# VH-VL binders against q0aze0: the designs that were tried, part 469

Target 1, 268 residues: q0aze0
Amino acid sequence: MKIILVNNRFKENTEKKAQEIAGQLSALNVEVIIDNGLDEPYAGTVDFIMVLGGDGTMLRAARRYGQRAIPVLGVNMGTVGFLSNIEINELAEYLPLILREEYSLEARMMLEVAVFQQQSLLTRVFCLNELLLRSNSPRMLSFALEISGQKLEPYRGDGLIVSTTTGSTAYSLSAGGPIADPQLDAFIVTPVASHIINKRPLVVSPEREISLHLLEEREAIIGIDGQIKMDFGAENRVLIKRAPHPLLMVNLKAKPFFTSIDRSLQRQ
Key: E = the ipSAE of ESMFold2; O = the ipSAE of OpenDDE; V2 = 0.75 times the mean of E and O plus 0.25 times the DockQ between their complexes.

## First folded at step 22 (VH-VL)

Design RB2 (framework fv_inotuzumab; at its last look DockQ between E and O 0.80; V2 from the best seeds 0.80)
Fold by OpenDDE, look of step 22:
Formats: C-alpha cells, sequence, structure tokens
Structure RB2 (fold): chain C 268 residues (1-268), chain A 123 residues (1-123), chain B 112 residues (1-112)
C-alpha cells in the first residue's frame, strides 16, 4: 500500500504529525509520501490520500490528485470545516480500517475550469469548490454569462461565483448563494454584489456548460478555491464544465451534514 | 475603506509583557488573517506570526514561540499580539497586516497595514 | 529558514531613472500548482509598509504602472521604469511559500 500525506505548509504541527504518521505507517510496511505542496505532485500510483489539516488543504489535495480517482480522507487538525471526516485523535482508531480498505466513498463533483486567450488554451484546472471572477479594481465588471449556448443578460457587479454543491458552504454562501446538499451534483452561479439587487443565484445542471467573458476592457481576476489567482482580461474566456472524475472522499465516520450545518455556520 | 488601527506606543521594562491591539474595519473581519511584523531600529522587517481569524489557528515564528500569543476578538474585529519576557532586542515598531485567508489557507500577501506601534524595552 | 537576499542593499538614483532591485531565495518559491508567493513592499520612515507587487508580477490596484515585478523559481526582480520623487524609500521582498515568512534585508533607494 502507498499513501500520500498532504499537509499545510504553514502549520508545522501538520508536518510533524505527517512525519509521525509516516513513521507509523512505515512500520506497517506502508509506503508514504508527504506532500506539503513544495514539490510536484507524486506521479506514481497511490492507493490512498490522507489530508492533514483543514478545508483549504483538502482543496489543494483535490486539485492535485482529484482527477486520479484516489480515495481522499480528510483528517481535521484543530479547525472547523466541512471536508474533514475524522479528527486527528481518531486516526489511530480508524487506521486499521483504512489499511483494510473498509470504508465507504462519497463522490463529490469537481469543476473543470478552462481559461482561454482567444482560441488558445492557457490553463485547465480541476477544483472542488468554486471559480470566482472578480474585479481587480473598485469598479464593477460587465461580463457575459452563457449557459449551454444560452446568453443571459449581461452581468454587472463585483463578480461572479461558479460553485459546486460542495463549495456552496464556502464563498458562494457569503455571497448569498444557497446551501446545497453535497450529495447533489449541480452548479451554483452566485452573483457577487450585483447592481441588480434582486439578482438571484442560479442552480444549473451539471450537464450544462458555463462560459464567461468580459464585455469591457478591464482587468479582472480569476480565483480558484481561493488559492489560485490569474489575470483575466477582455481577450480571455473561461469555460466551466463538470470534471470528468469526481473527488472520492473517504467516509469512515458518519458526518451528518444537515444536523451539523447550524453549528458550523454559527462560527461564520 | 479598509483600515487597521493599532494601539499606542508602549514603554516596558525587561521581563515585562506587552499587548498590542489591531482593530480592523472596512471589511469582513473573519475573511482575512492578521499578521504581525516588526522593525527594530536600523534593521529590516521581521515576520513574527499570524492568526487565522476564521479558524483561530495561529502561526508563530519559532524564534517567538513560547513568548508570543495572538488572539482575535470577532465581536470587536480586533486582533491582539502579546509578547512576554521582553528584552531590549524586542524594541521595535510593530505592525499588523492583513492577509487573505481561505479556510486554513493563507496567501502570505500583506495588502493593508496598521500604522505601527512603537514598543520600547528599556531598563 | 529560507534566506531571501536582496541586491543591492542600497542605491542612488535620480528622478526618471530606471531602477532594478533583485531578490534571490535560497530555495524555489514555487508552490503547489505553480503559485509563487513573492511580494514587494515599499517602506518609508514613519509610515506603514505598502504592498506594490504580489505573486511575482501582479500589481496591486492603485499602484502606478511604473512598478513591475518579474522572475521565477529563486530569482525575482522589481523594476521601477521611471523613478519618481515619491519612490525614494526602502523596498523589501517577501516570500511566503515556505514557513516561516521571511523578508529580504531591504534595498534603500536614495536620491542621487
Amino acid sequence: as target 1 above (268 residues)
Amino acid sequence: EVQLVQSGAEVKKPGASVKVSCKASGYTFDDYAIHWVRQAPGQGLEWIGGINTYTGDTYYRRKFQGRVTMTADTSTSTVYMELSSLRSEDTAVYYCARDEQYFDYLSGTFDYWGQGTLVTVSS
Amino acid sequence: DVQVTQSPSSLSASVGDRVTITCRSSQSLVYSEGSTYLSWYLHKPGKAPQLLIYDVSRRLSGVPDRFSGSGSGTDFTLTISSLQPEDFATYYCLQATHFPITFGQGTKVEIK
């Protein structure tokens, strides 16, 4: 068995814990690779990914490895989040189950985000939470939204979020988006500070494609999961699709989403 | 308008503690982390640590571990840095700075800064 | 700790001059999907530091276009295309790819 441990570069405790866990796993003849984001993703075959940290760390792991159909376990380390399944102090208890592959998997839809310069592909990224288009100035953006070839009325505002249902409890929520069942596959399109007060978020089928481009010569920024940023101008287009592969989240411990949502949201 | 307003200058004796405050306004408090950076006389900028205002996680430079405590009060949108066992070498202007955060992710880019707080440690 | 070394430590220049400051890190600052957490700050005595450039080359909104950042891996550059009177200050690069966050030692730009 080969396991990747993903930790947070700023949380030394996660690195230390990763080393400890690596030692324990090695003693059990499990090969371990530690990924703190400073190196290229491990290209070889792995059996399991363990994320040590919070939701941000999970998002990074998802972007790096999600397309590989590898079970990913979130192990919470002292933070509040939606994407961790067990606590670090519970790891010892569940480790035998992990090694025996006695766990359930929950498929979470990811976004495929493609950014173009004219007709040329600049980058393609898979992400678990959302794409954000926002102004790089205090001025509002004017941009066009198309859904499966259907042109909507131009948007004017600070920006737009295209989120998965997983991401519905992230930035989309802060922007007024709905809370979505993470077991549901859908796009959530949430305006950010639209000049139209009653501009409502859209819930869109994952079978559809979403395209965005600016209608004016202004500079904007594309953000992905709050961690990746890139410049976005009038000559750029972004195409959003459902990723061909979902993230396979490990479910070792029952975590009732709706019964715990109030507790999590109260801290926001 | 985004503003970080720090508490006033402090004069302390060696061995004492100092607690500097940084009040944030003009934005959603728990959407951004707050870091602390100091500059001693004739020296450059030195990162002390940071606090995630959403998760409560703190990140301290090893040099200061055991002596520094950062806390956040969401009700007042204020972050505090307490430095104990003060030494003459701790004499510096201390700055708080805002950093974008996304759950447990920090960008490490300080886009807004407080005006600075002079802390003088003298016998 | 990752060492960040700026060059030069100081320089004298005139208004209108092209100024170049370099920052070299002891390790690559590339993180994850290629993000590089290198930023540049301007600091004047008695004032708070100001962010100029982040993510190597992204100019903060409101920062004049005479400021530009470039580089990759371990070598980075801040360029002021035409120095203005208000640009005389000390400049710092900062890396946040590696824990702990570290600054360069600073580059003082003085009037000739």
Scores: ipSAE 0.813, ipTM 0.917, lowest interface PAE 0.7, mean pLDDT 94
Fold by ESMFold2, look of step 22:
Structure RB2 (fold): chain C 268 residues (1-268), chain A 123 residues (1-123), chain B 112 residues (1-112)
Amino acid sequence: as target 1 above (268 residues)
Amino acid sequence: EVQLVQSGAEVKKPGASVKVSCKASGYTFDDYAIHWVRQAPGQGLEWIGGINTYTGDTYYRRKFQGRVTMTADTSTSTVYMELSSLRSEDTAVYYCARDEQYFDYLSGTFDYWGQGTLVTVSS
Amino acid sequence: DVQVTQSPSSLSASVGDRVTITCRSSQSLVYSEGSTYLSWYLHKPGKAPQLLIYDVSRRLSGVPDRFSGSGSGTDFTLTISSLQPEDFATYYCLQATHFPITFGQGTKVEIK
């Protein structure tokens, strides 16, 4: 059995804990790979992924490994997030179930993001929470949104968020988007400081294709899960679809989503 | 209007402690970590550590581990850095700086800085 | 700790000159998905440092286009294409890919 332990590069305590867990698993003849983000993602066959950290660490794991249909467990090492299932002090209790593969899985939709220059594909990335298109200057953007070939009236403002339901509690919420049940599959399209009257957030079928491009020369940035940044200009287009595979999140104990919403609303 | 305003200059004796404040305004406090950087006379910039204001996690350079404590008060949008067991080599201007965060993720990019606080440690 | 070394330690230049400053890291600064946490700061006496360039080459909003950053892996460059009177200052690179965060030793740009 082979497990990847994903941790955070800056939290030294998390690195030490990851090494301790790796030692315990190795003593049980489980092969362990630690991924702190400094090396290329492990390319070989893996049975399970354990994320030691908060939601930001889970997002990196999802981008690296989410398309491989590998079970991913969030293990919280501090403040409880939306993507953690168990706490680090509970790991010993649940480890036998993990090793015997006795757990359920919850599928979480991911985005597939393709960025083009003219007709040429520049890059393809995946994300769990959201794509953010934003201005990289004091000036607002003028941009076009198309949904399955249907051209909406042009947008003007600071940008746009295309979020999964999992990402509905992140940047989309701060920009005025709805909180969505993460068990639903949908795109949530949330304008950022729109200057066009009646541009409201949209909830869109996961079967649609979403396309964005600028209508004027401006410096813009596409952000992915708040961690990856790409330059975006008038010669670029981005196409957003449901990713081929959802993230398969391990469920070992019930986590009350609706009770935790109050914490998110207080941060607004 | 993003602003980081630090507390005033301090004069301390060796062995004492100092607590410097950094009050943030003009942005959502929990969206940014706060780091502390110092510059001793005639020296370059030195990173001390930081605090993730969303998670409460702290990150200290090893030479300061055990002598530095960083805390955040969300109700006042203020971060504090306390440095104990002061030595003459701790004489420096201390800056706070903000770093965009996303949950437990930090980029380590310091886009806005406080005005600096001179701490003098003298016999 | 990852060392970042700047060259030169100081230089003299005239208004209008093209200025280059290098920053060399003892380890690669590439992180997941190619993210490279290398940034450049300007520091004038009596003032706080100011961010110019982040992620190697991305100019902070409002920074003049005469400032540019380039490089990859371990070798990075800040270029000022036409030096202006307000550009006489000390410049620092910073790496944040590795713990702990470290600064270069600084490059003082002086009037010739």
Scores: ipSAE 0.797, ipTM 0.904, lowest interface PAE 1.0, mean pLDDT 91
ESMFold2 (binder alone), look of step 22: mean pLDDT 92; pTM 0.949

Design RB20 (framework fv_inotuzumab; at its last fold request DockQ between E and O 0.76; V2 from the best seeds 0.84)
Fold by OpenDDE, fold request of step 26:
Structure RB20 (fold): chain C 268 residues (1-268), chain A 123 residues (1-123), chain B 112 residues (1-112)
Amino acid sequence: as target 1 above (268 residues)
Amino acid sequence: EVQLVQSGAEVKKPGASVKVSCKASGYTFDDYAIHWVRQAPGQGLEWIGGINTYTGDTYYRRKFQGRVTMTADTSTSTVYMELSSLRSEDTAVYYCARDESYFDYLSGTFDYWGQGTLVTVSS
Amino acid sequence: DVQVTQSPSSLSASVGDRVTITCRSSQSLVYSEGSTYLSWYLHKPGKAPQLLIYDVSRRLSGVPDRFSGSGSGTDFTLTISSLQPEDFATYYCMQATHFPITFGQGTKVEIK
C-alpha cells in the first residue's frame, strides 16, 4: 500500500504529525509520501491520500490529485471546516479500517476551469470549491455570462462566483448564495455586489457549460479556491464545466451536514 | 477604508512583558490573517509570527516561540501580540500587517500595515 | 530558514533614473501550481511599510506603473523605470513560500 500525506507547510504541527504518521505506517510496511506543496505532485500510483489540516489544505490536495480517482480523507487538526471527516486524535482508531480499505466513498463534483486568450488555451485547472471573478480595482466590472449558449443580460458588480455544491458554504455563502446539499451535483452562480438589484443566484445543471468574459477594457482577477490567482482581461474568456472525475472523499465517520452548517451559522 | 490601528508606545524593563494591540476596520475581520513584523534600530524588517483569525491558528518564528503569544478578538476586530521575558534587543518598532486568508491557507502578501508601535526595553 | 539577499544594500540615484534592485533566495520560491510568494515593500522612516508588488510581478492597485517586478525560482528584480522624489526610501523583498517568512536586508535608495 502507498499513501500520500498532504500537510500545510506553515503549520508545523501538521508537518510533525505527518512525520510521525509516516513512521507508524512505514513500520506497517506502508509506503508513505509527504506532500507539503513545495514539490511537484507525486506522479506514481497511490492507494490513499490523507489530508492533515483544514479545508484549504484539502482544496490544494483536490487540485493536485482529484483527477486521479484516489480516496481522499480529511483529517482535521483542530480547525474549523467542512471537508474533514475525522479528527487527528481519531486516526489511530480508524487506521486499521483504512489499511483494510473498509470505508465508504462520497463523490464530490469538481469544476473544470479553462482560461482562454482568443482561441488559445492558457491554462486548465480542476478545483473543488469555486472560481471567483473579481475586479482588480475599486470599480465595478461589466461582464457577460453565457450558459449553454444562452447569453444572459450583462452583469454589473464587484464580481461573480461559480461554485460547486461543496463550495456553497465558502465564498458563495458570504456573497449571499444558497446552501446546497453536497450530495447534489450542480453549479451555483452567485453575483458579488454591494447591492443586488436584478441578479439572483442561479442553480445550474452540471450538464451545462458556463462562459464568462469582460465587456470592457478592465483588469480583473480569477481566483481558484481562494489560492490560485490569474489575470483576466478583455481578451480572455473562461469556460467552466463539470470535471470528468469527482473527488472521492473517504467517509469513515458520520458527519451530519445540515446540523453542522446550522450550528456553524449560529456561531457567526 | 481598510485600517489597522495599533496601540501606543511602550517602555518596559528587562524581564517584563508587553502586549500590543492591532484594531482592524473597513473589511471582514476573519477573512484576513494578521502578522507581526518588527524593526530594531538600524536593522531591517523581521517577521515575528501571525494569527489566522478564522481558524485561530498561530504561526510563530522559532526564535520567538515560548515568548510570544498572539490572540484575536472577533467581537472587537482586534489582534494582540504579547512578548514576554523582554530583552534590550527586543527594542523595536512593531507592525501588524494584513494577509488574505482562506480557511487554513495564507496568501503571504501583506497589503495593509499598522502605523507601528515603539517598544523600548531599558534598565 | 530561507535566506533572502538583496543587491545592492544601498544606491544613489537622481530623479528620472532607472533603478533596479535584485533579490536572491537560497531556495526556490515556487509553490503548488506554480505560485511564487515573493513581494516588494517600500518603507520610509516613521511610516508604515507599503506593498508595491506581490506574486513576483503583480502590482497592487494604486501603485504607479513605474514599479514592476520580475523573476522566477530564486532570482527576482524590482524595477523603477523613472525614479520620482517620493520613491527615495528603503525597499524590502519578502518570501512567504517557506516557513518562516523572511525579508531581504533592504536596499536604501538615496538622492545622489
Scores: ipSAE 0.912, ipTM 0.948, lowest interface PAE 0.5, mean pLDDT 95
Fold by ESMFold2, look of step 22:
Structure RB20 (fold): chain C 268 residues (1-268), chain A 123 residues (1-123), chain B 112 residues (1-112)
Amino acid sequence: as target 1 above (268 residues)
Amino acid sequence: EVQLVQSGAEVKKPGASVKVSCKASGYTFDDYAIHWVRQAPGQGLEWIGGINTYTGDTYYRRKFQGRVTMTADTSTSTVYMELSSLRSEDTAVYYCARDESYFDYLSGTFDYWGQGTLVTVSS
Amino acid sequence: DVQVTQSPSSLSASVGDRVTITCRSSQSLVYSEGSTYLSWYLHKPGKAPQLLIYDVSRRLSGVPDRFSGSGSGTDFTLTISSLQPEDFATYYCMQATHFPITFGQGTKVEIK
């Protein structure tokens, strides 16, 4: 059995704990690869992924490994997020269940994002929470949104968010989007400070194809999961689809979503 | 307008503690971590540590472990840095700086800085 | 700790000159998906530092386009295409790919 431990570059405790866990697993004849983000993602066969950190660390794991249909467990190393399942001090208790594969899986839709310059593909990335298009200057953007070839009236404002349901509680929520049940598959399209009346958030079938491009020369940035940034100009377009595979999140301990959003909303 | 306003200059004796405040305004407090950076006379910039205001996680450079404590008060949008067991080498201007965060992720970019707080440690 | 070394330690220049400052890291600063957490700051005595460039080459909104950043891996440069009177200051690079965050030792740009 081979397991990847994904950790965070800024939390030294995470690195020390990852080495400790790797030692425990090696004693049980489990091969361990530590992914702290500094090397290319492990390309070989892997049975399980353990994320040691918060939701930001889970987002990196999802982008690197989410299309490989590998179970991914979020292990809380501090403040509990939306994507962690167990706490680090519970790991020893749950380890036998992990080794016996006695757990359930929850599927979470991901985005496939392709950025083009003219006709040429520049990059393709995957995304668990959202794509953010935003202005990189004091000036507003003027941009076009197409959904499966259907052109909407032009947008004007600070930008646009295309989110999964998992991402509905992140930037999309702050911009006025709805909270969505993460077990649903959908795009949530949320304008950011729109100057066009009646540009409301849209909930869109996961079978649709979403396209964005600028209608005038402006400096813009595309953000992916709040962590990856790409320059975006009038020569670019971005195409967004449902990714071929969902992230498969391991469920060892019940985590009631609706009760947790009430608590999180009070902390806002 | 984004602002980070720090508390005023302090004069301390060796062995004492100092607590510097950094009050944030003009942005969503929990969307940014706060880092502390100091500059001793004639020296360059030195990172001390930071606090993720969303998660409460703290990150301290090893040389300050055990002497530094960073806390955040969301209700007042204020971060505090306390440095104890002061030595003459701790004489410096102390800056707070914000760093965009996304859950436990930090961008590692200090886009707005406080005005600085001079801490002088002398007999 | 990852060492970040700037060159030169100081330089003298005239208004209108092209200035180049280098920053060399003891380890690669490339992180997941190519993210490279190298930034450049301007610092004048008695003032707070100011961010100029982040992610190697991305200019902060409002920073004049005479400032540009480039590089990859371990070697990075800040270029000021035409030095202005307000640009006389000390410049720092900073890496945040590795814990702990570290600064270069600074480059003082003085009036010739």
Scores: ipSAE 0.830, ipTM 0.915, lowest interface PAE 0.8, mean pLDDT 91
ESMFold2 (binder alone), look of step 22: mean pLDDT 91; pTM 0.944
OpenDDE, look of step 22: ipSAE 0.860; ipTM 0.929
ESMFold2, look of step 23: ipSAE 0.817; ipTM 0.908
ESMFold2 (binder alone), look of step 23: mean pLDDT 91; pTM 0.943
OpenDDE, look of step 23: ipSAE 0.870; ipTM 0.934
ESMFold2, fold request of step 26: ipSAE 0.797, 0.817, 0.777; ipTM 0.903, 0.906, 0.893
ESMFold2 (binder alone), fold request of step 26: mean pLDDT 91, 91, 91; pTM 0.944, 0.944, 0.944
OpenDDE, fold request of step 26: ipSAE 0.906, 0.906; ipTM 0.946, 0.945

Design RB21 (framework fv_inotuzumab; at its last look DockQ between E and O 0.77; V2 from the best seeds 0.79)
Fold by OpenDDE, look of step 22:
Structure RB21 (fold): chain C 268 residues (1-268), chain A 123 residues (1-123), chain B 112 residues (1-112)
Amino acid sequence: as target 1 above (268 residues)
Amino acid sequence: EVQLVQSGAEVKKPGASVKVSCKASGYTFDDYAIHWVRQAPGQGLEWIGGINTYTGDTYYRRKFQGRVTMTADTSTSTVYMELSSLRSEDTAVYYCARDESYFDYLSGSFDYWGQGTLVTVSS
Amino acid sequence: DVQVTQSPSSLSASVGDRVTITCRSSQSLVYSEGSTYLSWYLHKPGKAPQLLIYDVSRRLSGVPDRFSGSGSGTDFTLTISSLQPEDFATYYCLQATHFPITFGQGTKVEIK
């Protein structure tokens, strides 16, 4: 068995714990790779991924490995979030199950985000939570939103969020988006400070495609999961699709989503 | 408008403690981490540590571990840095600075800064 | 700790001059998905530091376009295409890819 441990570069406790866990697993003849983000993602085959940290760490792990259909376990080492399944102090208890591959998986839809310069692909990224288009200045943006070729009325505002249902409890929520059942596959399109007061979020079928481009010669920023930033100008287009592969989240411990909402939101 | 307003200048004796405050306004408090950076006379900028206002996690430079404590009060949108066992070498202007954060992720670029707090340690 | 070394430590220049400051790290500053957490700051005495460039080459909103950043891996540069009177200051690079966050020692840009 080969396991990747993903930790947070600024959380020394996660690094120390990763080393500790690596030692324990090695003693059990499990090969371990530690990924703190400083190296390229491990390209070889692995059987399991443990994410040591919070939701941000999970998002990074998802972007790096989510397309590979590898079970990913969130091990919380911070505050309660939505993407961790067990606590670090519970790992010892569940480790035998992990090694025996006795766990269930929950598929979480990811986004495929493609950014173009004219017709040329600049970058393609898979992400678990959301894409954000926002102004790089205090001025509002004017941009076009297309859904499956259907052109909506031009949008004017600070920005727009395209989120998965997983991401519904992240930035989209802060922008007034709905909380979505993570077992549901859908896009959530949430306006950010629209000049139209009653501009409502859209719940869109995962079978559709979402396209964004600016209608003015102004620069904006594309944000992905709050961790990746890209300049976005009039010559750029972004195309959002459902990722071809979902993230396979490990369920070792029962953690009902709706029960967890109140607990998690109370801490915010 | 984003603002970070720090508490006033402090004069302390060696061995004492100082607690500097940084009040944030103009943005969602827990969407950003706050770092502390100091500049001693004739020296460059030195990172002390940071606090994630969302997770509560603290990140201290090792040389300050055991002496520095950073806390955040969400009700007042204020971050505090307490430095104990003060030494003459701790004489510096201390700055708080905002860092974009996303859950437990920190960007590490400081886009807004407080005006600075002079802390003088002298016998 | 990752060492960040700026060059030069100081320089004299005139208004209108092209100024280039370099920053070299002891380790690669490339992080996940190719992100590089290198930023540049301007600092004047008695004032708070100001962010100029982040993520190597991203200019902060409101920062004049005469400021630009470039580089990759371990070598980075801040360029002022045409120095203005208000640009005389000390400049710092900062890396945040590795814990702990570290600054360069600074580059003082003085009037010739």
Scores: ipSAE 0.778, ipTM 0.910, lowest interface PAE 0.7, mean pLDDT 94
Fold by ESMFold2, look of step 22:
Structure RB21 (fold): chain C 268 residues (1-268), chain A 123 residues (1-123), chain B 112 residues (1-112)
Amino acid sequence: as target 1 above (268 residues)
Amino acid sequence: EVQLVQSGAEVKKPGASVKVSCKASGYTFDDYAIHWVRQAPGQGLEWIGGINTYTGDTYYRRKFQGRVTMTADTSTSTVYMELSSLRSEDTAVYYCARDESYFDYLSGSFDYWGQGTLVTVSS
Amino acid sequence: DVQVTQSPSSLSASVGDRVTITCRSSQSLVYSEGSTYLSWYLHKPGKAPQLLIYDVSRRLSGVPDRFSGSGSGTDFTLTISSLQPEDFATYYCLQATHFPITFGQGTKVEIK
């Protein structure tokens, strides 16, 4: 059995815990690969992914591994999040179930994001929470939104968020979007500080294709899960679709989504 | 208007401790981590550590581990840095600076800084 | 710890000059999905440092377009295309790809 332990670049305590867990697993003849983000994603066969950290660490794991249909377990190392299932101090209790594959899976929709320059594909990335288009200057943006070839009235403002239901409690919420049940598949399209009256958030079928481009030359940025940034200008277009595979999140312990959003809302 | 306002200059004896405050305003406090950077006389900038105000996680440069404690008070939008067992080498201007966060993720860029707090350790 | 070394340590220049400052890292600063956490700061005596460039080449909103950043991997450059009177300062690069966060030693840009 081969497991990836996903960690991050700033939390040394999770590195110590990852080594401890790797030692325990190796004693059980489980192969372990630690992914702290400095190397390319492991390309070989993997049975399970364990994320040691918060929702931000899960987002990186989802972008790197989410299309590979591998079970992913969120293990919280501190502040509880929306994407963790168990706490680090509970891992020993649940490890036998993990090794016996006695757990359920919850599917979470991901976005597939393709960025073009003129007609040429520049990059394709995946995203668990949201794509944010925002201004990178004091001036607002004028931009076009198309949904399955249907061109909406132009937008003018600071930007736009295209979110999954999982991302509904992140940037989309702060911009006035609805909280969505993450078990639903949908796009949530939330304008950011729109100057156009009646530009309301939209909830859109996951079967739709969403396209964005600027209507005048401005410096803009595309943000992916609040972590990946790409320059975006008048020569660019972005195309957003449902990703081919959802993230497969491991469920070992009931996580009451609706109760937990109170804590998230209290912080914001 | 984004502001980070630090507490005033302090003079300390060797072996004492100092606690510097950094009060944030003009933005959502939990969206940004706070880092501490110092500059000793005639020296460059030195990162001390930081605190993720969303998660409460702290990050201390090994040199300061065991002597530094960073805390955040969300009700007052204030971060504190306490440095103990002071030595003359700790004489410096101490800055707080914010770093955009997204859950446990930190961008690693410091877009707004406090005005600095001079800490002098003598005797 | 990852060392970042700036060159030159100081320079003298006139208003209107093109100024180039380099920052070399002891390790690659490339992180997951190509993210490179290298930033540039301006620092004047008695003032707090100011962010100019983040993620190698992204200019902070409101920073004049005469400032540009470039580079990859281990080698990075800050360029001021036409030096202005307000640009005489000490410049620092910072890497945040690796723990701990480290600054370059600084480059003082002085008036001729």
Scores: ipSAE 0.807, ipTM 0.905, lowest interface PAE 0.9, mean pLDDT 90
ESMFold2 (binder alone), look of step 22: mean pLDDT 92; pTM 0.947

